# VHH binders against Formyltetrahydrofolate deformylase 1, mitochondrial (PURU1): the designs that were tried, part 25

Target 1, 298 residues: Formyltetrahydrofolate deformylase 1, mitochondrial (PURU1), of Arabidopsis thaliana (Mouse-ear cress) (q93yq3)
Amino acid sequence: GESLDSSVSPVLIPGVHVFHCQDAVGIVAKLSDCIAAKGGNILGYDVFVPENNNVFYSRSEFIFDPVKWPRSQVDEDFQTIAQRYGALNSVVRVPSIDPKYKIALLLSKQDHCLVEMLHKWQDGKLPVDITCVISNHERASNTHVMRFLERHGIPYHYVSTTKENKREDDILELVKDTDFLVLARYMQILSGNFLKGYGKDVINIHHGLLPSFKGGYPAKQAFDAGVKLIGATSHFVTEELDSGPIIEQMVESVSHRDNLRSFVQKSEDLEKKCLTRAIKSYCELRVLPYGTNKTVVF
Below, E stands for the ipSAE of ESMFold2; O stands for the ipSAE of OpenDDE; V2 stands for 0.75 times the mean of E and O plus 0.25 times the DockQ between their complexes.

## First folded at step 12 (VHH)

Design w2 (framework vhh_sonelokimab_d1; at its last look DockQ between E and O 0.01; V2 from the best seeds 0.00; counts 0 for: pae E 15.7 > 2, placed apart)
Fold by OpenDDE, look of step 12:
Structure w2 (fold): chain B 298 residues (1-298), chain A 122 residues (1-122)
Amino acid sequence: as target 1 above (298 residues)
Amino acid sequence: DVQLVESGGGLVQPGGSLRLSCAASGFYFSRYGVGWFRQAPGKEREFIGAISERGGSTTYAVSEKGRFTISRDNSKNTLYLQMNSLRPEDTAVYYCAAGLTWGRVSYEMDYWGQGTLVTVSS
C-alpha cells in the first residue's frame, strides 16, 4: 500500500506588523529576517524615514505557516527585535486568528454615522466587534436601529448627561473591555481624566475640515466663509477639542448654488465614509502616531 | 455599490402566473432580510411579503396570502416572488428590497430595486 503522502500544502495565513523606533542601520534586514527565518514570505513592505527626524516607521504584510510559526512565537520574535531597538511601537495582527477589535460607539442624537457603521459592519466591511452603543439620547425600542441592535445582541446604553455631569465614570465602566472607542457625533467633550482613565485610543469624526472649522457648527462656518470645499475629519481625540492627530479627511466641492442644508447633507455623507475608512485603517494597523500631532498612515 | 435588479415582469392574462426575480449585488445578501413591494398607478407602495436572512421565516400581506410565495437563494444572491392567480388589480411596478432589520409589523428597508412592471390584462 503506497502511503499517498498527501503533501497537504501548508495553508499560509496573512499577518501584518508595524514598527516604530529610532532610526538605525539594519532594521529592515532584521525584521525581514525574522519573517524569513520562520518560512514566512513578505508580500508588502512600507518604510517611512523622515530626513530631519531620527525615526523609523514600517509596515509589513506577510504570509506564514502557523504550524511552523505559532502565533505566540510571532509576538515573541518581533518583541525581541523591538527590545533591541527600543521600539516605541511593535504590533502584529493576524486577522484570521486574532480577535477583532472590540469597540464601543458613542453618539448623541444624530445617528447617520451609526447607521452607516452598522451597514458596513453587517456587510463585513468594518472588521470590528461592536460591544455596545452609548448615547445621551434615548431612543424608542421600535426603531430601525434599535431593532438591529437588539437582534444582534448589541446593548444600547442611554446615559443621561448634563453640562454639569457627563457621567464619565459610568461610561468608563461600560467601555472597560474595549480596544478603542469611536465617537460618532457624540458632541460631548471628553475630559483629560476620562482619556487617561480609559488609556486607549479614541477616534472621533468631526463634521468639518480641521483645523479650520472647529466646534459644533462647521457647516455654517464653511457656508459663511464661502468655501468651495467642505469636508469631514477623523482624528484621535485629545484633551484639546478637535485638535488630535488626523487619521483621515474627505472633501467635496460646493458652489454658490449650495445652501446651508445642502452643506449639512454633503457633510453627513462625508462623515459616514470618512469615519468608516479611518476605523478600517486603524484596524489594519495603517495608522501610527508621528510626533506630537501627526500620523503616519500607510 | 449596492444593486437590486428585478426581472421577470411583463404582460399576463387574468388567472395567469408569473415569477419575479431580484438579483442582489454589492452587499452581503444572506445577512439581510429581503422582501417585495408593489406600487400601482396613483396608489401608495404596498408591502407584499418578506423573508428572513436564512429563509426561516416568511410573512405576507393579508391580501396576498396564498397567492404569492416568496423564496430566496442565498448562494445566488437572488430573491423570488411566485405570483399565482393574477388579477387585474395586481397590475403594478414590483420592487425588491433589502433591510438590516426584520420587523414584525413594519419593514424598514435600506436598499431598493428600480422595479419591474407587471401588467395583468385580458
Scores: ipSAE 0.019, ipTM 0.296, lowest interface PAE 7.3, mean pLDDT 91
Fold by ESMFold2, look of step 12:
Structure w2 (fold): chain B 298 residues (1-298), chain A 122 residues (1-122)
Amino acid sequence: as target 1 above (298 residues)
Amino acid sequence: DVQLVESGGGLVQPGGSLRLSCAASGFYFSRYGVGWFRQAPGKEREFIGAISERGGSTTYAVSEKGRFTISRDNSKNTLYLQMNSLRPEDTAVYYCAAGLTWGRVSYEMDYWGQGTLVTVSS
């Protein structure tokens, strides 16, 4: 919301700053002073200093007047502080000004994650540009999802695959201008060669709580086994199946009161929420590497 | 069997240029942030600069003042350091290193090379 009299009311826009350096006295004070000195207001500030590691991570959210503190000056001011502390990472994003991340979505038969992502994207709740949707399943052009994609100019690429040819070179060509990939229930395993050739992050959704429940575990089998908890895990893809650093996990109780339909519905709801939150967190610079296979998620 | 192998070092006169390479194998290079460090005789190893796994984010130590450029070629699993306007103070063993960054460069490096000697003398 802007007012009808914009000449009187300042337009404040959100900014995000991520900072990573060796721990030192006074980092938060200096970063906060930088924002305050320019008339900015901090809405949130998260800090993590691992025990016995002498490393500092922070993420701040603030609002500011881009007339009083121009976008390029924001970069310069934080870079000065980064140089003072020898920071390896000092990144500012201003979502209303900066280019959105470009992504491609890969899926197989089931589209519940795709539909949720398209809905969140349409509502302005996923800060991405979707360059295309790729699937190893053909879909009728007169379905709601396909009409949605056509209306918004998002190409749908049917790439038929076999066990002997997963057509990864074709997929690489389709996605080479993206910032990262999203596997929205893509049931083909991406090879090490694909991951090397793509060379950027790939985010997956897994049905289950990793590291437990690796591989496929259909909801029908879990239902028949009488489980009392179901979960979903969104993680980075590495060559080791379902073992990459975890971004988001969600869990929900199930009971004898669930029939198969309600059980499946709960499972699908977890997957779509888990994936969309993971992507949002990634795009908002909330996901930072930590250790060899861990993340900080602010 | 992780390997980072630097090459391109040697003797150069002040004001000259060198291009260092670092060939990586035994790990998924494209998922790692990579960087260059150096160690002069009798001094601690110091950070020169680093580049994110996507190649879109680069951080340099202020002491270089724009003389050095880091780049990477993920299709060749190779990291590069272009050094211009070399000074005698740049004499050191130069190391490449790799660490997981999820799109951001980290202070923590998981793998280190053996080093290549650069000597700048007048």
Scores: ipSAE 0.000, ipTM 0.240, lowest interface PAE 15.7, mean pLDDT 82
ESMFold2 (binder alone), look of step 12: mean pLDDT 80; pTM 0.817

Design w3 (framework vhh_sonelokimab_d1; at its last look DockQ between E and O 0.01; V2 from the best seeds 0.00; counts 0 for: pae E 24.4 > 2, placed apart)
Fold by OpenDDE, look of step 12:
Structure w3 (fold): chain B 298 residues (1-298), chain A 123 residues (1-123)
Amino acid sequence: as target 1 above (298 residues)
Amino acid sequence: DVQLVESGGGLVQPGGSLRLSCAASGFYFSRYGVGWFRQAPGKEREFIGAISERGGSTTYAVSEKGRFTISRDNSKNTLYLQMNSLRPEDTAVYYCAAGLTFGRVPSYEMDYWGQGTLVTVSS
């Protein structure tokens, strides 16, 4: 009986690594060797080395055998390289092993972004754990959104806010175990104290093209200006309103045949897509800080 | 003009302690992550540690964890590095830097650098 050497083909799993340091010769070689030395295979490699700026950015996608290269050793090996080059950023994600990012969604009355996110989440196209939805608007339990949330065990927190009391401490308590926050048309300004207290990233969707159309009525501003392009902007939230580093922007053409209502509708469609893409990019380690107010998005 | 000015460097005996300061000016210090680097003669610049602008998160190089402590005072636009149990191998020029930070650790963009302060550890 020929012993069928069931050469169980090693199950290879995907990993991602992002790296940011001062530019130096041999960085790519070292990072590649790190993966190769452990039997890993690089599937994709992207680098950004700007002119007149001595910085190096990279993002690699690779597959590896977790038996040959345990998860903890993956971190250690990359950390060794990070220390060698004085890296400012070095992060590894192994989606099949690592926990998904935990997020909370904050919104007001408008729920088009929420609905889109939930659909994408359900379809596995948004790789996050939604811990809760927080809103300053009460919703009936029999709505489609509320039923969805209930079905999936996602709590909805109604937090009544006023101009005088934004209940930021209560919100902080609700989101303390999240990795980052998503503002999906929350329409409230988060204070510097809140941002400081939270201490993690906050991603916002703005229903206009920043920096040109700030504030609460960008569609009206665009309409009045007679623009031929409108857009949505996803960005990191800073203390300054609508001024954080931009992650994603999407645009659509408009014409003289459009009215304010159609502007708003087109904007909503862009918002949904823009926010979803921004979140996905963030979770896939595609977004890195660049300069004083920019991002590298691989 | 943006300035980062390191101070507190000097000669110290092995086992001694030293506290470095970095005075920042010309930018919104409180909105930036800030950190320390060092460069020994003939060696590459290495990361020591950083502290986020939002006052909560610190990160350190593995080799320095426990001996070095980073803190900041936003009211004074100042970054500190407390160094304890100093060793001869800690001899280097120490640099402070400022950059944007994000929730991911480490996640810094260093935009501004100081000129450095020399620390010499010798018997």
Scores: ipSAE 0.000, ipTM 0.192, lowest interface PAE 14.2, mean pLDDT 91
Fold by ESMFold2, look of step 12:
Structure w3 (fold): chain B 298 residues (1-298), chain A 123 residues (1-123)
Amino acid sequence: as target 1 above (298 residues)
Amino acid sequence: DVQLVESGGGLVQPGGSLRLSCAASGFYFSRYGVGWFRQAPGKEREFIGAISERGGSTTYAVSEKGRFTISRDNSKNTLYLQMNSLRPEDTAVYYCAAGLTFGRVPSYEMDYWGQGTLVTVSS
């Protein structure tokens, strides 16, 4: 005979909804009612209405019972509201059900960002699947980072580049099965053709606080200038170097007690933390472009 | 682009001294361990010694310990090799190199190499 296991208790799981439409009265009320009507509970709700743009942005975090409100029904219910308001964007993610974003990591010689991301990924604190690591620098197989990659089944691809051949077609083939690309101190400038061919977001880490100190600004120059704040910037890559929308910036105080070495070490610590947080914010749907070159970061 | 440029080589008599310099540009010198290698005609390149990014740790090839001293000045982006008590067997092209993982596998851990400077020791 047929039997039903009545001892199965519902598991409440988190969901995130991002909404972008023309500003109107009652949007929050309708969105919150949608969640409440299905027995969901809102844990957080952020709204931004910029001046002079006549637009509405929101991000909600909620918990719900996926037996009572199935994943596909969540999409349909929010789509109904999106149609009502003529929404420009309506996106739901349910991290425990939805596939993790797949990323590839590009770097050159410096690996402090790669190492930090690998550690956070191993600890379950970076919600991505890393498909491969690509570098224009060969690394010895007995280094700690290379052993880590081998142990976890993450391919490392050495792509030797020259000024005349950046090997961008080879890189495109390697990253075709990714959701976005992360430049973790990749020193080559990606061409407009690469960006068009990839067609998805590329996130970079820059040494310094953009728009100040664009390009490869040596730490010595900042140290000699006597700055009291140093920083790092993570941003989307566009055809214009170091000018894409900023996702995250971090700063730290420095003083006369710092020598060049400690100054550089503080800068590297900022870079690795800044990039990791930017990737996490992106994956949690906290980052929305707005205006010409700005972002909303909930 | 990255450059490592050696200087200070030349002719010297046995028992003499030379100081080699390696000027670095195009990368953050202070993040790299750096070292010296040499290659005599018809021989494989051999390790002389290396110094950590902060200068707190040095490693020397056993045969060269006591005669050669490696130092670095991160404020000038420069690596030095002081060579004393030179002998004809020290005749070689001397290379500087920079690598991210000092002391583990110096030869294949080096990211960048210079073009070399010739040292000739003859009477």
Scores: ipSAE 0.000, ipTM 0.082, lowest interface PAE 24.4, mean pLDDT 82
ESMFold2 (binder alone), look of step 12: mean pLDDT 80; pTM 0.821

Design w4 (framework vhh_7yz9_2; at its last look DockQ between E and O 0.01; V2 from the best seeds 0.00; counts 0 for: pae E 23.6 > 2, placed apart)
Fold by OpenDDE, look of step 12:
Structure w4 (fold): chain B 298 residues (1-298), chain A 120 residues (1-120)
Amino acid sequence: as target 1 above (298 residues)
Amino acid sequence: QWQLVESGGGLVQAGGSLRLSCTASGFTFSRYGMGWYRQTAGNEREWVAFISEGGSTTYADSVKGRFTISRDNAKNTVYLQMNSLKPEDTAVYYCAAGLTWGRVYEMDYWGQGTPVTVSS
């Protein structure tokens, strides 16, 4: 019986690594060697070295054999390099092995972003685990959204808020096991204390183009200003309202034939897409902080 | 324009102490994490210590227990108290500032450095 040496072709799995450090000669070589030494193959490598700043950013996509390069060793090897260069950021994701990011969705009355996110999530186009939905608006259980959430075991938390009491402590308790938060038209200002207490990233969708159209009525502002472009902005939330680093922006043309209602409708469409893209970029380690209030998006 | 200015470097004897200061300008200091790095000639820059916006501190193993990083937001200043100095601590020390976004640290601003020499 010929022992069919079933040379099971090693199953290679994809990984992503992001790196941020002070610029130095040989960084790319070291990072590449790290992957190659373990039998990995780089599929993509993006580098950003700004001219006026002595900083180095990189994002690599690679495939590797998890048997030859165990997941724990992957972290250790990159961490060694990180220490060598005094890296400010060094993160590896192996999507097939690592758990998906856990997120909570916060929203108010408007649910167009929520609906879109749930659809994308269901279709596998939003690689996150939605732990819960939190809203200051009560919804009937017989709605399509609520039934969907129930079907998928995603709790909906109605948290009644007032101007005097935003119930931030309650919200903190609900989101303690999440990796980051998504504000999908939450329309409440999160306090600095909340942000500090949470201690993780919060991504917001703003229904206007920042920084120009802040506040709760950007469509009206845009309309009154007679702009020819409107947009949506996804950004990190900071203590200052609508002032966090921008992750994604989308725009659409408008004209004199548009009215306020059409502005709002167009904005909603942009918001859905913009937020989804921002979240995806974040989960894929494409977003890094840059400068005082900017991002690198690979 | 942003600026980081280090001070306090100099010559000290082994076992001695030195306090470095870094004064920031041109950005909202309280929103930034601050770090100290050091570099010797011919070597790569080494991370020494970090203090977050919230005041959380981390240290390299080589300096843990000997160095203390602190900040004064009112003065836009970060400090590095260096005790029990060793000859191997001889380096140019750099101050850096970066935003802390949850899991992401970003150090975009760097000082010019202050030299520290520890004599045996």
Scores: ipSAE 0.000, ipTM 0.192, lowest interface PAE 16.3, mean pLDDT 90
Fold by ESMFold2, look of step 12:
Structure w4 (fold): chain B 298 residues (1-298), chain A 120 residues (1-120)
Amino acid sequence: as target 1 above (298 residues)
Amino acid sequence: QWQLVESGGGLVQAGGSLRLSCTASGFTFSRYGMGWYRQTAGNEREWVAFISEGGSTTYADSVKGRFTISRDNAKNTVYLQMNSLKPEDTAVYYCAAGLTWGRVYEMDYWGQGTPVTVSS
């Protein structure tokens, strides 16, 4: 007889597949046929083959009927292709079925990045679950950001730190149930022991264009120096300060017409947008490791 | 005019389950974050769970792992599935809607509440 799939209007849901293997003839054909054979429709397909490296990266975005192509069968079908090509990475996400990434946000005094991320999260434009906010600065409960966190039930943890005691074991305990960390202007350096103990990705925002201008270059110093270009960089954290693979960079022109206030506003606007876009790209499987210290960002 | 109407409350034994519903009208539901709050006699209203416009969820520590918030934008409805109920969960449960960052600290809309009693 006829199936319910042929007699009802399908509810189509989005899926994302990323693939990384040695380059070979026919990979795209095989991957696209896998989707088409199950009645899926590709909405976007990105491919990168590095020059002279003989590797293949792809990200496909498609819609499908989860009754006709069940979530577990999606995994099995792509795994079969992964085995055929000896894939180094093959990952499927189906946002409407799969759990959202859980994150914690770490910051110090400045909260412009936190506020932007909370707004994007509230607007449904940042596909994460925010488990907590951690800061080495105590904040009054009557501030706008603290009232937002209370109203939405997001815990705020004040972890007082000194140069001699960064309380990294306390932070590790608070973040043990997260998928990755976001440093939203956390001005303490995380140790190699912290990074090893956490063992998952940590994403940071830097107030300059890396790899140039490592370290601090505050807006006032840039203003006094008469720069014509300011920037922000979001990157993975590694043990070497400000040297991890870059996810996103943003830049803006400045001129003699900018006063100190406009420099600060432009710098903060770049940082919050850059970090937010990097986190969204990461959660959408657009960020793939490439080489020793690079990324593919689809 | 706007309205939030809770339903699904009642009497349940400890360890049991209830599902609360809150149906919205008179505003663009899909643009609002939705929250559940509860109030016991003689106490201030307490936040329980929140779901963003995009489906991100957060929970008070006292209910994490036992309660699940969800939403159905096609039905303009938010749900609270309450499992493993304890006598401490006895309260009047309210749903609320908050639109933007600048307005989330003062929820824009509140329901009338639905009583939940968890016995022995």
Scores: ipSAE 0.000, ipTM 0.097, lowest interface PAE 23.6, mean pLDDT 83
ESMFold2 (binder alone), look of step 12: mean pLDDT 86; pTM 0.879

Design w5 (framework vhh_7yz9_2; at its last look DockQ between E and O 0.02; V2 from the best seeds 0.00; counts 0 for: pae E 16.3 > 2, placed apart)
Fold by OpenDDE, look of step 12:
Structure w5 (fold): chain B 298 residues (1-298), chain A 121 residues (1-121)
Amino acid sequence: as target 1 above (298 residues)
Amino acid sequence: QWQLVESGGGLVQAGGSLRLSCTASGFYFSRYGMGWYRQTAGNEREWVAFISEGGSTTYADSVKGRFTISRDNAKNTVYLQMNSLKPEDTAVYYCAAGLTWGRYSYEMDYWGQGTPVTVSS
């Protein structure tokens, strides 16, 4: 009986690594060798080295054998390189093994972004674990959104807020086990104390093109200004309103035939897409801080 | 051809000190991380200390606080200062060079022949 040497070809799994350090010769070589030494194969590599700034950014996509290169060793090997170069950022993700990012969604009365996110999430196009939805508006249990949340075991927390009491401590307690927050038209200003207390990233969708159209009525501002382009902006939240580093922007053409209602509708469509893309980019380690108020998006 | 040559090993009493040296040749020393390993008869080679290209150091728990690794790129040399030596530190000590290193990885690119260290009770 011929021993069918079932050479089961090792199952290779994908990984992603992002790196940020002071620029130096040979960084790419060392990072590549790290993967190759363990039998991994690089599928994609992107590098950003700006002029007149001594910094190095990279993102790699690779496949590897988890038997030959255990997950814990992957972290340690990259961490060793991080230490070598005094890296400011070094993160590896293995989507098939690592837990999905846990997020909470904060919103007000408008739910168009929420609905879009839930659809994308259901379709596997938004690789996150939604821990809860928090809103300062109550919703009837028989709504499509509420039924969806109930069906999928996602709790909805109604948190009544006033100008005098934003209940930030209560919100902080609800989101303590999340990896980052998403503001989907929350329309409340988070305090510096909250942001500091939370200590993790907060992503917001603004229904206008920043920095030009800040505040609560960007569509009206755009309409009054007679612009020919409107847009939505996803950015990191800082203490200063609508001023955080931008992650994603989307635009659409408008004309003299448009009215305020059509501006708002077009804006909503852009918001949905923009926020979803921003979150996806973030989860795929495509977004890195650059300077004080910019981002690198690979 | 590349070469790593260890020196400084010998007999020392418990509580004593030794300084090991390893001199490299035949490769671009300043681009490599350097490590010290030790091995006893019948056992696997054990990681002791590592120093990165940038000078970052890490130590095995068993030697932390007692051993210090350092390097001189101008001399292509890495050092291991061993203080407060114990009988359990008795082993052949090996110098190694690598472009990459992991805590549990013994895959170094270049290895020395080793220098024996004996700590008497």
Scores: ipSAE 0.013, ipTM 0.311, lowest interface PAE 7.9, mean pLDDT 91
Fold by ESMFold2, look of step 12:
Structure w5 (fold): chain B 298 residues (1-298), chain A 121 residues (1-121)
Amino acid sequence: as target 1 above (298 residues)
Amino acid sequence: QWQLVESGGGLVQAGGSLRLSCTASGFYFSRYGMGWYRQTAGNEREWVAFISEGGSTTYADSVKGRFTISRDNAKNTVYLQMNSLKPEDTAVYYCAAGLTWGRYSYEMDYWGQGTPVTVSS
């Protein structure tokens, strides 16, 4: 309304809007006016218009009063603009109102990525709901990670796999109620049938800088090659091994003074940070598909 | 104001053929993978066929050898040639468009309103 009640102070909450359409004059003005007309305030605005392409990408962060601009009206107002510009994508998230993304985590023997993600999740720094953890390795109930999962009511599913039987139908059933899947060092290659059956995004962590080091054992390979940079890559999974669109890469400088042990430690530290960063960026709508195999990461 | 408009549905006898068309507007058709889905009353939509922006095709097992998906980027149109039709092919057929990046996740961004296909006998 027009009058304010001092006993009901407005609580401003954050919103995010991602927009993708054919480029045209006036898009930013119209989108920003939509927010301003409802008393919202833009905290950040990112735009990308590719050279020699006629497309427009944007991501805005704003705060608003959900009493003055109800959640459903936010959708309707941006939908009206999306229709006017023939938008290819228009997505709003309001983290304090909207349900968090539901994810399942897959891993094999090594748990450094899982532990980091659980730690960030517990601290409120990873905006997801973790529905379950799935592994092809059995774990003792007295380990730190297993006690953590039990305390928080997160199921751990041991699924014994072989090269002949990857048990992908069993895994599909376990993850059917998820928004996307995270491979936190899952060392079994997911088949095209699995990817088709799942039908949603799958995000992986690779221990190396793609595309230069595909496949297994990147730390040993990098050490033997005498590289001066090592790294980790988080990317979307496709049928081609380690070839999907890259979300995040992290690097560490190395020299002749690094032995294999220090390479491995640096690589593991990069992997856990890289994956966590990629998941956070995805959930904050910072990762937009672009071109054939690229991303815009705002 | 994007659109996907299906056409070519109708009634056909078992063993017959139909060709479905889907014309796109309001987005850059050539940058999207295109798919056909079908739905019977009370059931989830079932994937039928997909064609990437580069022309690679895949099919559901139930239609392999009988259906052919193709595209004409100059006309912003995707086609589904349906041969040797069976009564179990009776459904509403939907055209859908999705980004190449999401092809293996099978998440489609745009959906048509559907065209009914009835296969009798």
Scores: ipSAE 0.000, ipTM 0.153, lowest interface PAE 16.3, mean pLDDT 84
ESMFold2 (binder alone), look of step 12: mean pLDDT 86; pTM 0.875

